VH-VL binders against q95uq1. Designs and how they scored, part 30

Target 1, 197 residues: q95uq1
Amino acid sequence: MSDNHEEESNVPAYVPGKHVSVDQLKQQDAEDEALKRYKESLLGTGVHAPKDDPRKLVIKEMKIQIEGRPDTIYPLDTKELIKEMKTKPFVLKESCHYKITLTFNIQHDIVSGLKQTNTVYRKGIKVSTEKHMLGSFAPQALAHSVTNPRHGWEEAPSGMLARGSYTAKVVFTDDDNEEHLSVEYAFSIKSDWKSDD
Short names: E, the ipSAE of ESMFold2; O, the ipSAE of OpenDDE; V2, 0.75 times the mean of E and O plus 0.25 times the DockQ between their complexes.

## First folded at step 8 (VH-VL; framework fv_sonavibart)

Design U7 (at its last look DockQ between E and O 0.46; V2 from the best seeds 0.00; counts 0 for: pae E 2.8 > 2)
Fold by ESMFold2, look of step 8:
Structure U7 (fold): chain C 197 residues (1-197), chain A 124 residues (1-124), chain B 103 residues (1-103)
Amino acid sequence: as target 1 above (197 residues)
Amino acid sequence: QVQLQQSGPGLVKPSQTLSLTCAISGDSVSSDSAAWNWIRQSPSRGLEWLGRTYSEDMWYNDYAESVKSRITINPDTSKNQFSLQLNSVTPEDTAVYYCARETYEFLSGYFDYWGQGTMVTVSS
Amino acid sequence: DIQMTQSPSSLSASVGDRVTITCRTSQSIDSYLNWYQQKPGKAPKLLIYAASSLQSGVPSRFSGSGSGTDFTLTISSLQPEDFATYYCQQSYTFGQGTKVEIK
């Protein structure tokens, strides 16, 4: 086993890339200026996780990109904003090309085999369920982003029966089937961008 | 206070068309926050959803697969009512028929107001 | 199509008893299951929506719980007006019913 070698100074001054509760690190290492500066540099690249927040996945933003049009951006970094998203539906024109980017932080521990399940409803009837494997994600200060579709664009449906109001739920689970997040949202499909809601 | 009042004949001969109406008070058949359903009940089948109509940018219908080829549900906005027409009935269509309002809490729908029920017997 | 099975199909109980009724679905669902009460000659009446939310005007002795495939309706202290048939429902499918009778 390793002996105590008093003539050698072999302790690390800081650990780059370590992802732990930033407040807990500051409390525990307040007098180590090198480690303190490293911890503060991590804050400059991401968002601070609150104390006693047990969530491994913390959503920050949902962005809807539509080819040839301005993005629609939902900040989701509070519980209130997540709950309010369903009251602010976005609009897709028939046959438009779009993609959705979700931005999130991972904290506390790795999330293995993260899976996104998106279920779409029309007036209480489930009309589709899509599942996408996202991969494994480690904690870090910089947020992760996932865009669906990964390549190219998704195309909105068209026709008289496709037009209307939709509600949806997106759920994130890991390979142990633990649910990390669910977000309810709404959208409509219109014949043009100026159609009534 | 929403109330649903049903009317229509209680006896129908096989091969004929069953026709019922449901009059609405305290709400509008064209409300974009509700859907208008027909549900029947028999001892052998229990409660069985038949179909619905609802208004959004236009009128929509959804029908249960078991009756899709024989059923029509129509709104009448001027009378604030909606109807059930079930063609080519057999004794297996004997049941108590209910109209019901469907209301939603985002993803979850439930039937919060029901008509009084109409016993319909299909017999020679 | 999701099948739902209620247990038991009937039960006998006395006023004051605690009664539980279960609804099992053939596939996992989230908390979008509803419960109804029906008395003879009357239409069903909504009691519980979204597995556990009480409809307005429903007494607090009624409660609901569950998720996935297993859901329960509980009557904490049975009253004379509670002798009825109870149905679970999700989407456009109803359970077969559970009749609660006087023991």
Scores: ipSAE 0.373, ipTM 0.690, lowest interface PAE 2.8, mean pLDDT 83
Fold by OpenDDE, look of step 8:
Structure U7 (fold): chain C 197 residues (1-197), chain A 124 residues (1-124), chain B 103 residues (1-103)
Amino acid sequence: as target 1 above (197 residues)
Amino acid sequence: QVQLQQSGPGLVKPSQTLSLTCAISGDSVSSDSAAWNWIRQSPSRGLEWLGRTYSEDMWYNDYAESVKSRITINPDTSKNQFSLQLNSVTPEDTAVYYCARETYEFLSGYFDYWGQGTMVTVSS
Amino acid sequence: DIQMTQSPSSLSASVGDRVTITCRTSQSIDSYLNWYQQKPGKAPKLLIYAASSLQSGVPSRFSGSGSGTDFTLTISSLQPEDFATYYCQQSYTFGQGTKVEIK
């Protein structure tokens, strides 16, 4: 009777903290050292708040990393580039190891409980939905980067049924279910890296 | 211009197989940018999607759960057509049947070309 | 399963009227709603795809709007040829239809 001690990975239950504005965080009495450290960890050296951009989350880049292959980078600085990304699918070889990194800036205020929902479609039919809790992010001088998976690699599906063209939508929402960003991208799963020209 | 031309019998006896064909012109049944669908319409059930066939690396089929056990949609590349077979029909299968091309605006699938429709009556 | 609810089920209007038809879906997928027109004895005809994109050859008096779960088809000025039944569609589910009749 092997007691498989399922190590309850104490992923600290993300207690959705009350939406505390950066201003409120600054005014909160320094009595809680843990809160102070949290504030210090979130509050980088500079609150960048462009007056002409009301967005709280601004995507900068999507990077596809494939083990043993060069990175595919999509610059996303403009609406045009975001639209163009849909026309430039990346290729995944079946059974390859890959990860996706999103780079973004936070502006004006802390985005609390940022969640990424990734939905994949094949010819308009939803084939998968993945949800990732990313955490809380404060405005800082350096862009934030989130990689999925956080550790290791994702394995691309394999087999004849997996091969084909896919589209996907990534949506970023906070604890208040406010949608901050949505991006759409395309990819294909192939048996090899050679584009069937 | 894409055209879909339907053919097949309009009368089927109960427990028999409904069989329809949709001939394609102006496009290919094996097009990577399209899927080929069957949809039916009745006063009781309205417009009801039945299933589709499409080509990628191989041929794929998706079927509505309501008919999944009885339905087959087959492409014929040699004739540039696709067919519907619905087994064990009952009077509930009486409807106008349509073939349709499904096209995509990235995530959105829509039916841009339709056949003329075939009234199929299931009666003894 | 996706549920589609159109409103109204039927309406009477005159030529030149502004007509609005609403479609509610049980799932929030903004880019997946399409609109069709159907006349008696004919197949449905695509009007609008991806909520707001006008199909080629469709008159500009037709427009689609909405997001989330609520969408609208608008005919800015009803023409005699527009008396028909209209359907919304998301994924593989169709609405029950809205019949636009002459007043």
Scores: ipSAE 0.555, ipTM 0.786, lowest interface PAE 0.8, mean pLDDT 89
ESMFold2 (binder alone), look of step 8: mean pLDDT 90; pTM 0.938

Design U8 (at its last look DockQ between E and O 0.52; V2 from the best seeds 0.00; counts 0 for: grease 19.1 > 18.9)
Fold by ESMFold2, look of step 8:
Structure U8 (fold): chain C 197 residues (1-197), chain A 124 residues (1-124), chain B 103 residues (1-103)
Amino acid sequence: as target 1 above (197 residues)
Amino acid sequence: QVQLQQSGPGLVKPSQTLSLTCAISGDSVSSNYAAWNWIRQSPSRGLEWLGRTYSEDMWYNDYAESVKSRITINPDTSKNQFSLQLNSVTPEDTAVYYCARETYDFLSGYFDYWGQGTMVTVSS
Amino acid sequence: DIQMTQSPSSLSASVGDRVTITCRTSQSIDSYLNWYQQKPGKAPKLLIYAASSLQSGVPSRFSGSGSGTDFTLTISSLQPEDFATYYCQQSYTFGQGTKVEIK
């Protein structure tokens, strides 16, 4: 439906409510110069992806914002950084307010119905699964950013049973159930910002 | 080398409580990288996980839904052991009972050491 | 709950044979499937964890592969000590077992 996003780009605005593949758009009309230029403006100008990189979604960073504290930023520009993330757990104080911003590029084709599925584990047992619809994204040079929750803050759980170490996996899929990205990470919930046992 | 040694009676009457103990050598029941499990095996159910206990800043228990109302698993740090109590047993609880250590590869748990097994028969 | 189904339920094989057994899950999982060997009257013994990682002390003729919904355990050249029942496991659920018998 209506996508009121505030991307700062020089390309024509994304047309909301029209979710067809890039290939379908290029095949709808006979090729003439005016229609070709219009279709290309909907897709963005020129080539947006490096040669030989087939990925449609390229993650750039994950940022954890905690109300009243400095941000924790994970650069995810490389496969090595993505794998390294699980070795650098972050800490949430119980009942703290936080939100997570993901920054990524889309290349080659429109990704329709991108969904984030976040599964949290405690010593091998799944303790929660959260799904967030992120929307549809066209290829462009400027990176996309999405924040969960979109408004306000998420609250970390509290109490003796909630405190401890957690592992998690976040997976990004589209309407065709194609998996674009999977990231493993870790965090702990503590009674105080510094450890005291 | 980690070894798990089981003890407890092999015959229990219906409606009574099944009690088993697993003694640990070569590791600690309070180890922060492991969890301590009970698993049983019968021809009708195959291998069936019952529950676990583990220590991480405090003691935690997780129990299979099928037995959750009847089961208790407790650690004993002074003896380096953990126990199984299964209340109100019926002949359907007849099985070989195993204790097992669970360890992890980030998200995944697996049972790397097992006790020798205790055949428990529930009959009148 | 994720259902797991092993195939075959049993098989007969000779020493030296290549043996392949499979475990299929009702829903896609990542590489968190484990394999165990059990001999009569003994506890299960871990062979493979995380789909393909070989447990310490397990002979290299054992290997695991697969992802998603389909996983395999392979014994490249069956030995007399390998006649046993094999189980897959993920989370707290076990497959029904595959019995490997002497032909």
Scores: ipSAE 0.480, ipTM 0.760, lowest interface PAE 1.8, mean pLDDT 84
Fold by OpenDDE, look of step 8:
Structure U8 (fold): chain C 197 residues (1-197), chain A 124 residues (1-124), chain B 103 residues (1-103)
Amino acid sequence: as target 1 above (197 residues)
Amino acid sequence: QVQLQQSGPGLVKPSQTLSLTCAISGDSVSSNYAAWNWIRQSPSRGLEWLGRTYSEDMWYNDYAESVKSRITINPDTSKNQFSLQLNSVTPEDTAVYYCARETYDFLSGYFDYWGQGTMVTVSS
Amino acid sequence: DIQMTQSPSSLSASVGDRVTITCRTSQSIDSYLNWYQQKPGKAPKLLIYAASSLQSGVPSRFSGSGSGTDFTLTISSLQPEDFATYYCQQSYTFGQGTKVEIK
């Protein structure tokens, strides 16, 4: 039984605020300073709500950043591109430093208490699960970007047992446990950047 | 076409070692997209996964907890086969044993090719 | 440990009948459930993988559906060759089986 190390990322304890819609936030009196600050922190200058897309969260890009290496960018604007990403694994050299940035738009309403769950598999066996509390996001003109880890770099596993091919699934859920997005991706851990499988 | 051909004795005495071999044709035991499994079936325990072997940068094995202390699955690349050894057998190990190829739909593993099965009886 | 529960354990049906078998898992894992057919004296045969993907060479009368913890295998019109025992599987755990018998 592979010890599923649930690494809870030390994201500051997100205290779920009451789910307040953008409309409710607009109508709420300025008397609640906490709410005002929340509104100011979340509400950008533009609320975008495309009538033909009911999704609240729309992923745009996944970027893999490796220290000392060029970035790997996956455009995710279409369902086809999301599917294609699964066929283009990125490579991590063992012990390298990396981070992943997801870029997405929020539409129609505030997504409260967005949580990212990343599960990694090797040959169909779960090897790790990471949960990241991302926070609340409002519709805005500019896409949101979330980088994990928020600070510094993640270190790729090392050793003979770590090397190999992996698949992963990222799921985005809110405080109501509504799933907004799931994406699947693949990667390999190698001893050297030149190592061709 | 992938074929799995099992061989080995159908009768084993208690406390002895059960040994089976699965010969692979149409694929390689060293395939990076597959894992090679042993599964047994009995009326009392149903279908029970025992373990697997597979190749990446090195050989890996996963075993069921129920047999982990007694089981060994070994690949033989020279013969393109893999074997099962189960030590210290008891009558509870009486079952039909199957070798199977495990493949993947990205996250999902499934057994797409099976051996013909080998009935193994543990009896004095 | 993953627990798999199939229902029913057995059923009787006639040729041409629609047959539905349910599998419940103790863990919610998306797209991990597979279905097998087994005939007496034979190895299990893969029917459906990843909950709903039909294995090559399997007749289209077989279909899989479900998500979360509840999954279903459906035979739209039972044929004489479909009388067998069916198993669901998730990870390394198999269901107890459902025997489909002639009515």
Scores: ipSAE 0.571, ipTM 0.789, lowest interface PAE 0.8, mean pLDDT 89
ESMFold2 (binder alone), look of step 8: mean pLDDT 90; pTM 0.938

## First folded at step 9 (VH-VL; framework fv_sonavibart)

Design V1 (at its last look DockQ between E and O 0.51; V2 from the best seeds 0.00; counts 0 for: pae E 2.2 > 2)
Fold by ESMFold2, look of step 9:
Structure V1 (fold): chain C 197 residues (1-197), chain A 124 residues (1-124), chain B 103 residues (1-103)
Amino acid sequence: as target 1 above (197 residues)
Amino acid sequence: QVQLQQSGPGLVKPSQTLSLTCAISGDSVSSNSAAWNWIRQSPSRGLEWLGRTYSEDMWYNDYAVSVKSRITINPDTSKNQFSLQLNSVTPEDTAVYYCARETYDFLSGYFDYWGQGTMVTVSS
Amino acid sequence: DIQMTQSPSSLSASVGDRVTITCRASQSIDSWLHWYQQKPGKAPKLLIYAASSLQSGVPSRFSGSGSGTDFTLTISSLQPEDFATYYCQQSYTFGQGTKVEIK
């Protein structure tokens, strides 16, 4: 009852006034101040729970890094941008080295065993399906970032049969196979970066 | 107004080659927004996709596994046509053969225009 | 491979009836399901693409619904010209057909 103040030396700064921590004081089971400050440091100062958005996974960005070339960056922080991604195909030169980084927030609850399933098509015919385990992610204010491949580079296929236009769908599911996100996108494999445009 | 018109013989002897042609009007066989397919239909097997050809930076072919070793589909840009050749036919190849144009919603194709069909009987 | 199963294989109906036909996929195909009508001696004709999109020139009494694994084609008021066989399609696989006959 008489734990009025704690030393603030090893916890993040706490701003007074209009913040989510006031609502946390209404909890049925009271928490001690150390746990409260620990939870706030994980969520960041002044963060509100997004109760009006039920999504656990909120994509922010997809970045395609190509060795020796400028990055291609897709902002995906609105539903409109996610739907529009398929109208902005990226180009891979055959045999180029590339990697893909996804940036996302997790909210409300932990996402356990997040899995990426990527299916690639050539004019309606499935060419490949790949699954990657991404891991488990807790809610936090700072975005999570996952790069595939985790080490080194992926190499684009080459040859006359590999060149052409591709469409794809990537789906993110958890251990219970709950779908958190689906993105449709497009790319082409070409012999040269110029693409005659 | 896309129209597909088929031609070719309706009777083929076993072990010979089935050859059909599909003439296109109202579109180009070289269109990068379409693919050109052969589909057959029999009472025992229903509708069965055989394969397709399409153009982008070059010509591409895809064939059903069931006929992959015996089938060839070729475009003819000068006549705006595409053909089917099915080698070493047996009575199991007796069917109505259709050519069809394929178009796409993004990831999935569907057949919006069909030829009139050619009944092909494989018999001695 | 994804298998497509239609039901029923055949049905009898009268002009004016509401008719429903189902197609089930062996695994999820999102909305990538298309419907065709075929009359005797004729090629198939596209009715519905992407589960629910009505093809140009197809009467509004035809509608499609569903996503995932279960899809339906509905004819709200059957007309004499609608007696035919109906096929669903996903990728390069067709269902076995549903014959709609005169009762």
Scores: ipSAE 0.454, ipTM 0.746, lowest interface PAE 2.2, mean pLDDT 84
Fold by OpenDDE, look of step 9:
Structure V1 (fold): chain C 197 residues (1-197), chain A 124 residues (1-124), chain B 103 residues (1-103)
Amino acid sequence: as target 1 above (197 residues)
Amino acid sequence: QVQLQQSGPGLVKPSQTLSLTCAISGDSVSSNSAAWNWIRQSPSRGLEWLGRTYSEDMWYNDYAVSVKSRITINPDTSKNQFSLQLNSVTPEDTAVYYCARETYDFLSGYFDYWGQGTMVTVSS
Amino acid sequence: DIQMTQSPSSLSASVGDRVTITCRASQSIDSWLHWYQQKPGKAPKLLIYAASSLQSGVPSRFSGSGSGTDFTLTISSLQPEDFATYYCQQSYTFGQGTKVEIK
């Protein structure tokens, strides 16, 4: 029995609010100056959504942060770069502390109830699945950044059974279960940073 | 070219141990890009994956839940082969057994090379 | 566990016919579906991997398509050597097979 411990992270049950479009948001609170300022602060005066890109979520970067080590940064601006990332696994020393930051733009409309599902595989077998509720994101001039874990660090597995090569897929879905993005990456768990195992 | 050659008895008595060997040529049992699998086929159960062995930092095994308590898959690096042992066999274990190489399209494994198959009959 | 369902279980066709076999997954499996051909008394042979990639040495009359839950194996013009049983596979789960018989 592979106990797929779906660790449901105790993320408070996000009650999906009614999907309110940016246009609806602009219309509803025309009389509330504070809300207007808030909207202006979120949306900026010049959020130019590319007319030729229908995507609502556009990944820009994945950053691996390891305590005491330099950051690993994957630029993800193009499909080619996304594919290239699969060929450049990052290394985690066993028991190291790490976190992953994803940077992305939201375009055209608000993405409500964005959820990140991260599934890890070892030679095609699923070894873990983590789900993170990220929240709702509006189009804005500055890219959004989400770090997991939100607080503190994740500890890399340890022991002989944990060491080896892994592949993973991250999927972003909204409250309507629409898939906005999927990215695949690879990593290795090693006993030492220098071990070319 | 990768070739898999199976050997072992085709008749096993109930409660005994089924034992098969798969010899590898054109690849290494210790290859980091492959896993070495046993799969069986019967009219009643169709194609059924049994388990695999592969090398990373150490040797790993994964087994199907249906046979996990009875199965052992062992590599032999000196002979470049791997074996199947299935203990306490019953007539339900009667099948054609295949060894196969598993390779990967990043997240997904598929079987690109197969042994010739061994018919194993469990009978008194 | 993901269930794989092939359709039809069997079909009869003539040489030169276009043959289509379907495999459905109980949940989305992206493009992680593979196709095999098996002839009587022989091991399965890989035809298509990752839904649409043709294995080396496989004739171009074979093609695969699909993503998510619905996948298709197509033989554009059936040849005498193509009468066999075909299986889809995802991870360690195989479909029940589709037997292609001569009409």
Scores: ipSAE 0.767, ipTM 0.883, lowest interface PAE 0.6, mean pLDDT 90
ESMFold2 (binder alone), look of step 9: mean pLDDT 92; pTM 0.943

Design V2 (at its last look DockQ between E and O 0.53; V2 from the best seeds 0.58)
Fold by ESMFold2, look of step 9:
Order: C-alpha cells, then sequence, then structure tokens
Structure V2 (fold): chain C 197 residues (1-197), chain A 124 residues (1-124), chain B 103 residues (1-103)
C-alpha cells in the first residue's frame, strides 16, 4: 500500500479455449434419470440459475481471515450489501498476517480467465494497483471460493507511513474484458486492535 | 460556508523562497474529511496541482513530482491556516497561485472551495 | 500517468446556443471526472463532480455525462454569464481548458 506506482501484471491472462455448454454435458448421460440428476447437481447453477438475473458472476461473501483472530465476514448477496461495504471498514493491525476469501456463484455459462484488479487509495491518491488471475469457473450449485494468497499469508505493512485509512475498488473482468463486478470498500491499518482511530 | 483567504507577497526575486498563506473559515484544517491543496495557473502550463496536506492519525503531505524537491506545505492548527513554501524560484514559477479544499466522492477527489488567487511574479 | 485532452480548445457561440465540450482520458477513469468554470480574474468554480453530479448553486442548464474515457459538459441554452473557460479534472490533472467566446 506504500507503493505509489501503478504496476501492470505481465502474467499471461487466461486464454479462451473451447467450452462445453451445460446442455451438451447433460445429453451425454441421458441413459438413466438417477445419473442425470446426479450430473446436474455436480454441474451447478447453470441449470438452476434465475432467468431474470443476467449476471454470470454473483458475489456472496468477502471474508477477512487474520492469523490468530476471528474472521471478519461481509455478506454481499444483495446490491444494498455491496454498496454498504464501503461504510463498514475493516481493520488490520500493522504486520498482521491475513488472507482474503471471496465466495461467488457462477450462473448461465462458464466465466473464462477471470481477473481481479484491486486499486487502493489514500484520500484520492492511488497508492497501489494489483492484478490477480483467478482462473475459469463453471456454473454449479455450490459456490466457488478463491483465497488470496493461495498459500500462506499476506503481511500487512507497518510503520507510521503505512498506518491510516484507505479506500479501494476491486474489479472483476474476464478474458473478453467484460466487467462482472466491482466493489468499493475501506480499511485501516492500525498499531493495535483496540484502536478506534 | 467555507471560505479560503490567501495572503502573501506578489513579487519574489529569483533563487528566493515563495511563501503564501491560506486562512480557512467555516471548516477546520484538521478535518478528517478534507485535504488542503495548492494549485497554480500560468499561460504555458495551465492549471497545475502542486501538493496538499491533510490530517488523519498524523499529518500527511503529497507533492507533485515536478516540484517535490522544492516545496513544503504546512498546516497551522492554532490559526486554522495552511502555507506554501516554494524554494529556489525562477521566472518559470510566475503564476497565479490558488489554495483549495479537496472533498471526496469515496475514491475521487475534487476541489469544491478555492481561495481568491495570488498573482506571483518572479522577477529581478 | 493519465492524459486528459479537452476539445475544442476554443469555440464561439451565441446566447441561447447549445454548447458541448468534450474531455477524453487516455485510460478508463470510470466517472471520476470533474468540471470547473473560470471567468477572467477569478478562481475556478466547481460545476459538476463525478461526471454528472451538479454542484450546489449551479444552474440546471449545466449537465455532465459520460463514463470510461469520454466525457461531455453541456450547456443547454448559453447565457451571457456562461462565457468563460471550462476545465475538466481527474485525479490531480486538469485538461488544458476550453474557452467559450461570444460569436
Amino acid sequence: as target 1 above (197 residues)
Amino acid sequence: QVQLQQSGPGLVKPSQTLSLTCAISGDSVSSNSAAWNWIRQSPSRGLEWLGRTYSEDMWYNDYAVSVKSRITINPDTSKNQFSLQLNSVTPEDTAVYYCARETYDFLSGYFDYWGQGTMVTVSS
Amino acid sequence: DIQMTQSPSSLSASVGDRVTITCRASQSIYDYLHWYQQKPGKAPKLLIYAASSLQSGVPSRFSGSGSGTDFTLTISSLQPEDFATYYCQQSYTFGQGTKVEIK
């Protein structure tokens, strides 16, 4: 967050490949109704998605896990809750170890090459931008979860220059550059968990 | 009603320090929801942001790269003011200087109140 | 890092005309674009923030539109007091200005 320079990721984006529609998968095993029902449960929300909701990616939850402390959980399954997130900042103690898990449903069709772009600001000045390649996700009944970092923990920055209040925007796009979601949120880095500053 | 009132000399000799002050009424220089900026305007460079100061858990400053080595912006909480000092001026620093309050639409800042402007000429 | 280009640099118009001024960003800035009016010898005055939100006390003949890279300030029926220079701003960068003159 102390880095004021914008960085563009050089990691290759997920390249689109062939994908098989949910309907094609169902037809391959139409011999037994019991097997058909089992296969439909494994393929997920593609066959049960709300017809009036055009979104392919529907966020459900953002969870902040801090080593040795209870999780902080933001339910995000309504537009009101997504908008409210920016009014409910979370706190990181400097040098704490944390990770962030996003839980979402995919509906209608596969989302290929999902990318997360997170931009952090300190009072209107951009202090960092980070891109993460999340992968491809098919519709299914069970929600998908992605955790950053994938392994181990991230460490919050420390020192008086790092402490303070931050605002941020995270944007999710696919390999066709379609924007699926954006969320505005806030957090602070403090010297102690009990600080109310 | 927020008002910004500027003061300081309009003529500065080359190599010397330009010093301006902006007095605030209707708000506090230590407000957690605002930042206090200096912006200058010249025919050759147009409107040019120079820097800001703001209060949170401590005082922070941000300066434009073009002037970062020469600029200082200081708050004065007892007088509810903030100042600009620009060292080692040249005739290219001749401009109208404005102070401005910055307010935010969450991620983006804009300048909703401006001082009256001070024409500063750098000449021998 | 983001460049802002205003168009046109100047224009001539008559009272009652519809005036449009364009600002283009070199990268997407969503709706983080603000508009100012400046009359000779005066400080800039905020007109519109966040692309389309009208600042308090600004006449409703002023409107803003756009998102992403292309933004427009519109004066629906130009008045004598609207002859001025107009600037867009994002982050800490201003456009070069558009001077609106009497035809």
Scores: ipSAE 0.553, ipTM 0.799, lowest interface PAE 1.8, mean pLDDT 84
Fold by OpenDDE, look of step 9:
Structure V2 (fold): chain C 197 residues (1-197), chain A 124 residues (1-124), chain B 103 residues (1-103)
Amino acid sequence: as target 1 above (197 residues)
Amino acid sequence: QVQLQQSGPGLVKPSQTLSLTCAISGDSVSSNSAAWNWIRQSPSRGLEWLGRTYSEDMWYNDYAVSVKSRITINPDTSKNQFSLQLNSVTPEDTAVYYCARETYDFLSGYFDYWGQGTMVTVSS
Amino acid sequence: DIQMTQSPSSLSASVGDRVTITCRASQSIYDYLHWYQQKPGKAPKLLIYAASSLQSGVPSRFSGSGSGTDFTLTISSLQPEDFATYYCQQSYTFGQGTKVEIK
């Protein structure tokens, strides 16, 4: 009579936290001065979200960091700059180490369960998809920055088949699957930094 | 203006190789802004993409999973054309075959120029 | 596998009618959907690319709209030459087609 103890792995069901609005959070913490100060420190006294901009997530910059190379910085403050970025591919040498940092502001409310999906294409064919859970972000005076990978470096593909031109799309979604931001960028993988093609 | 002219036999026996050619005018098979595709159409399968060839630093090919083991698409830069070879054909390969130019809106490819089509019947 | 579902599969209309065709993708893998017109014995012809961009030489009565998984082709006033089969395409997957027939 083998007592099969089914260890009920009580993996706590990730209950998606109720979307608590910043206003609701401010009201709930009215009795806890320490929490109020903490919230004030996080939210700052003057994070004036533009009244005329309904966006909750506003991208500011994309930075490509390559080990041993100067950073490539794309300012993304305007729609025109976002479009322009697509026409200015950055170069990755095969087997180089790189990381990408996105800088953005959160406005009006907390964005909960922010997820980044990065999809890479070669001439319209999807070659990879990466998903990153970023967490929850509140409005604050300082822009948020997210770096992928969080630790270390990504290695660029190598070999003759890897070389060429690529396009990519980054999409930010929350726990409710609301799309907050999409940005498109281009890059090339080359054998060396000086190779024109 | 870009034009695609198809040629090849319209009748192939089972287990033989289907062979078609697409001649390009008004563009180059080596164009970096295009890919050159084969697509077929049948009543049973509708429009079905088969594969493509394109040039960047080197020549690349992508094939549909359904035909990957049997298909070869080759460019001929000297003649500015590309070909389709489909080995070990069966009656299921009976269709109208089209060559097409693929162009891009950044992430998405679409087919802006097509050949006239070639009806290929697989029959004993 | 990505599936493209068009609706309706066929419709009957008169000259001057407004015609609407819908295409639904099973997955939102690619942002853009393209539309083609095909007449009997002819190759498909590109009408709309990137959901809403009109191909050069295509009449302005054709328009495309939509995002995500749901897209629409509209013919504002059907002309005699518009009786054909229409296909949507995303990536390398085509819809089953919508035949527009004369009423």
Scores: ipSAE 0.652, ipTM 0.815, lowest interface PAE 0.6, mean pLDDT 89
ESMFold2 (binder alone), look of step 9: mean pLDDT 91; pTM 0.941

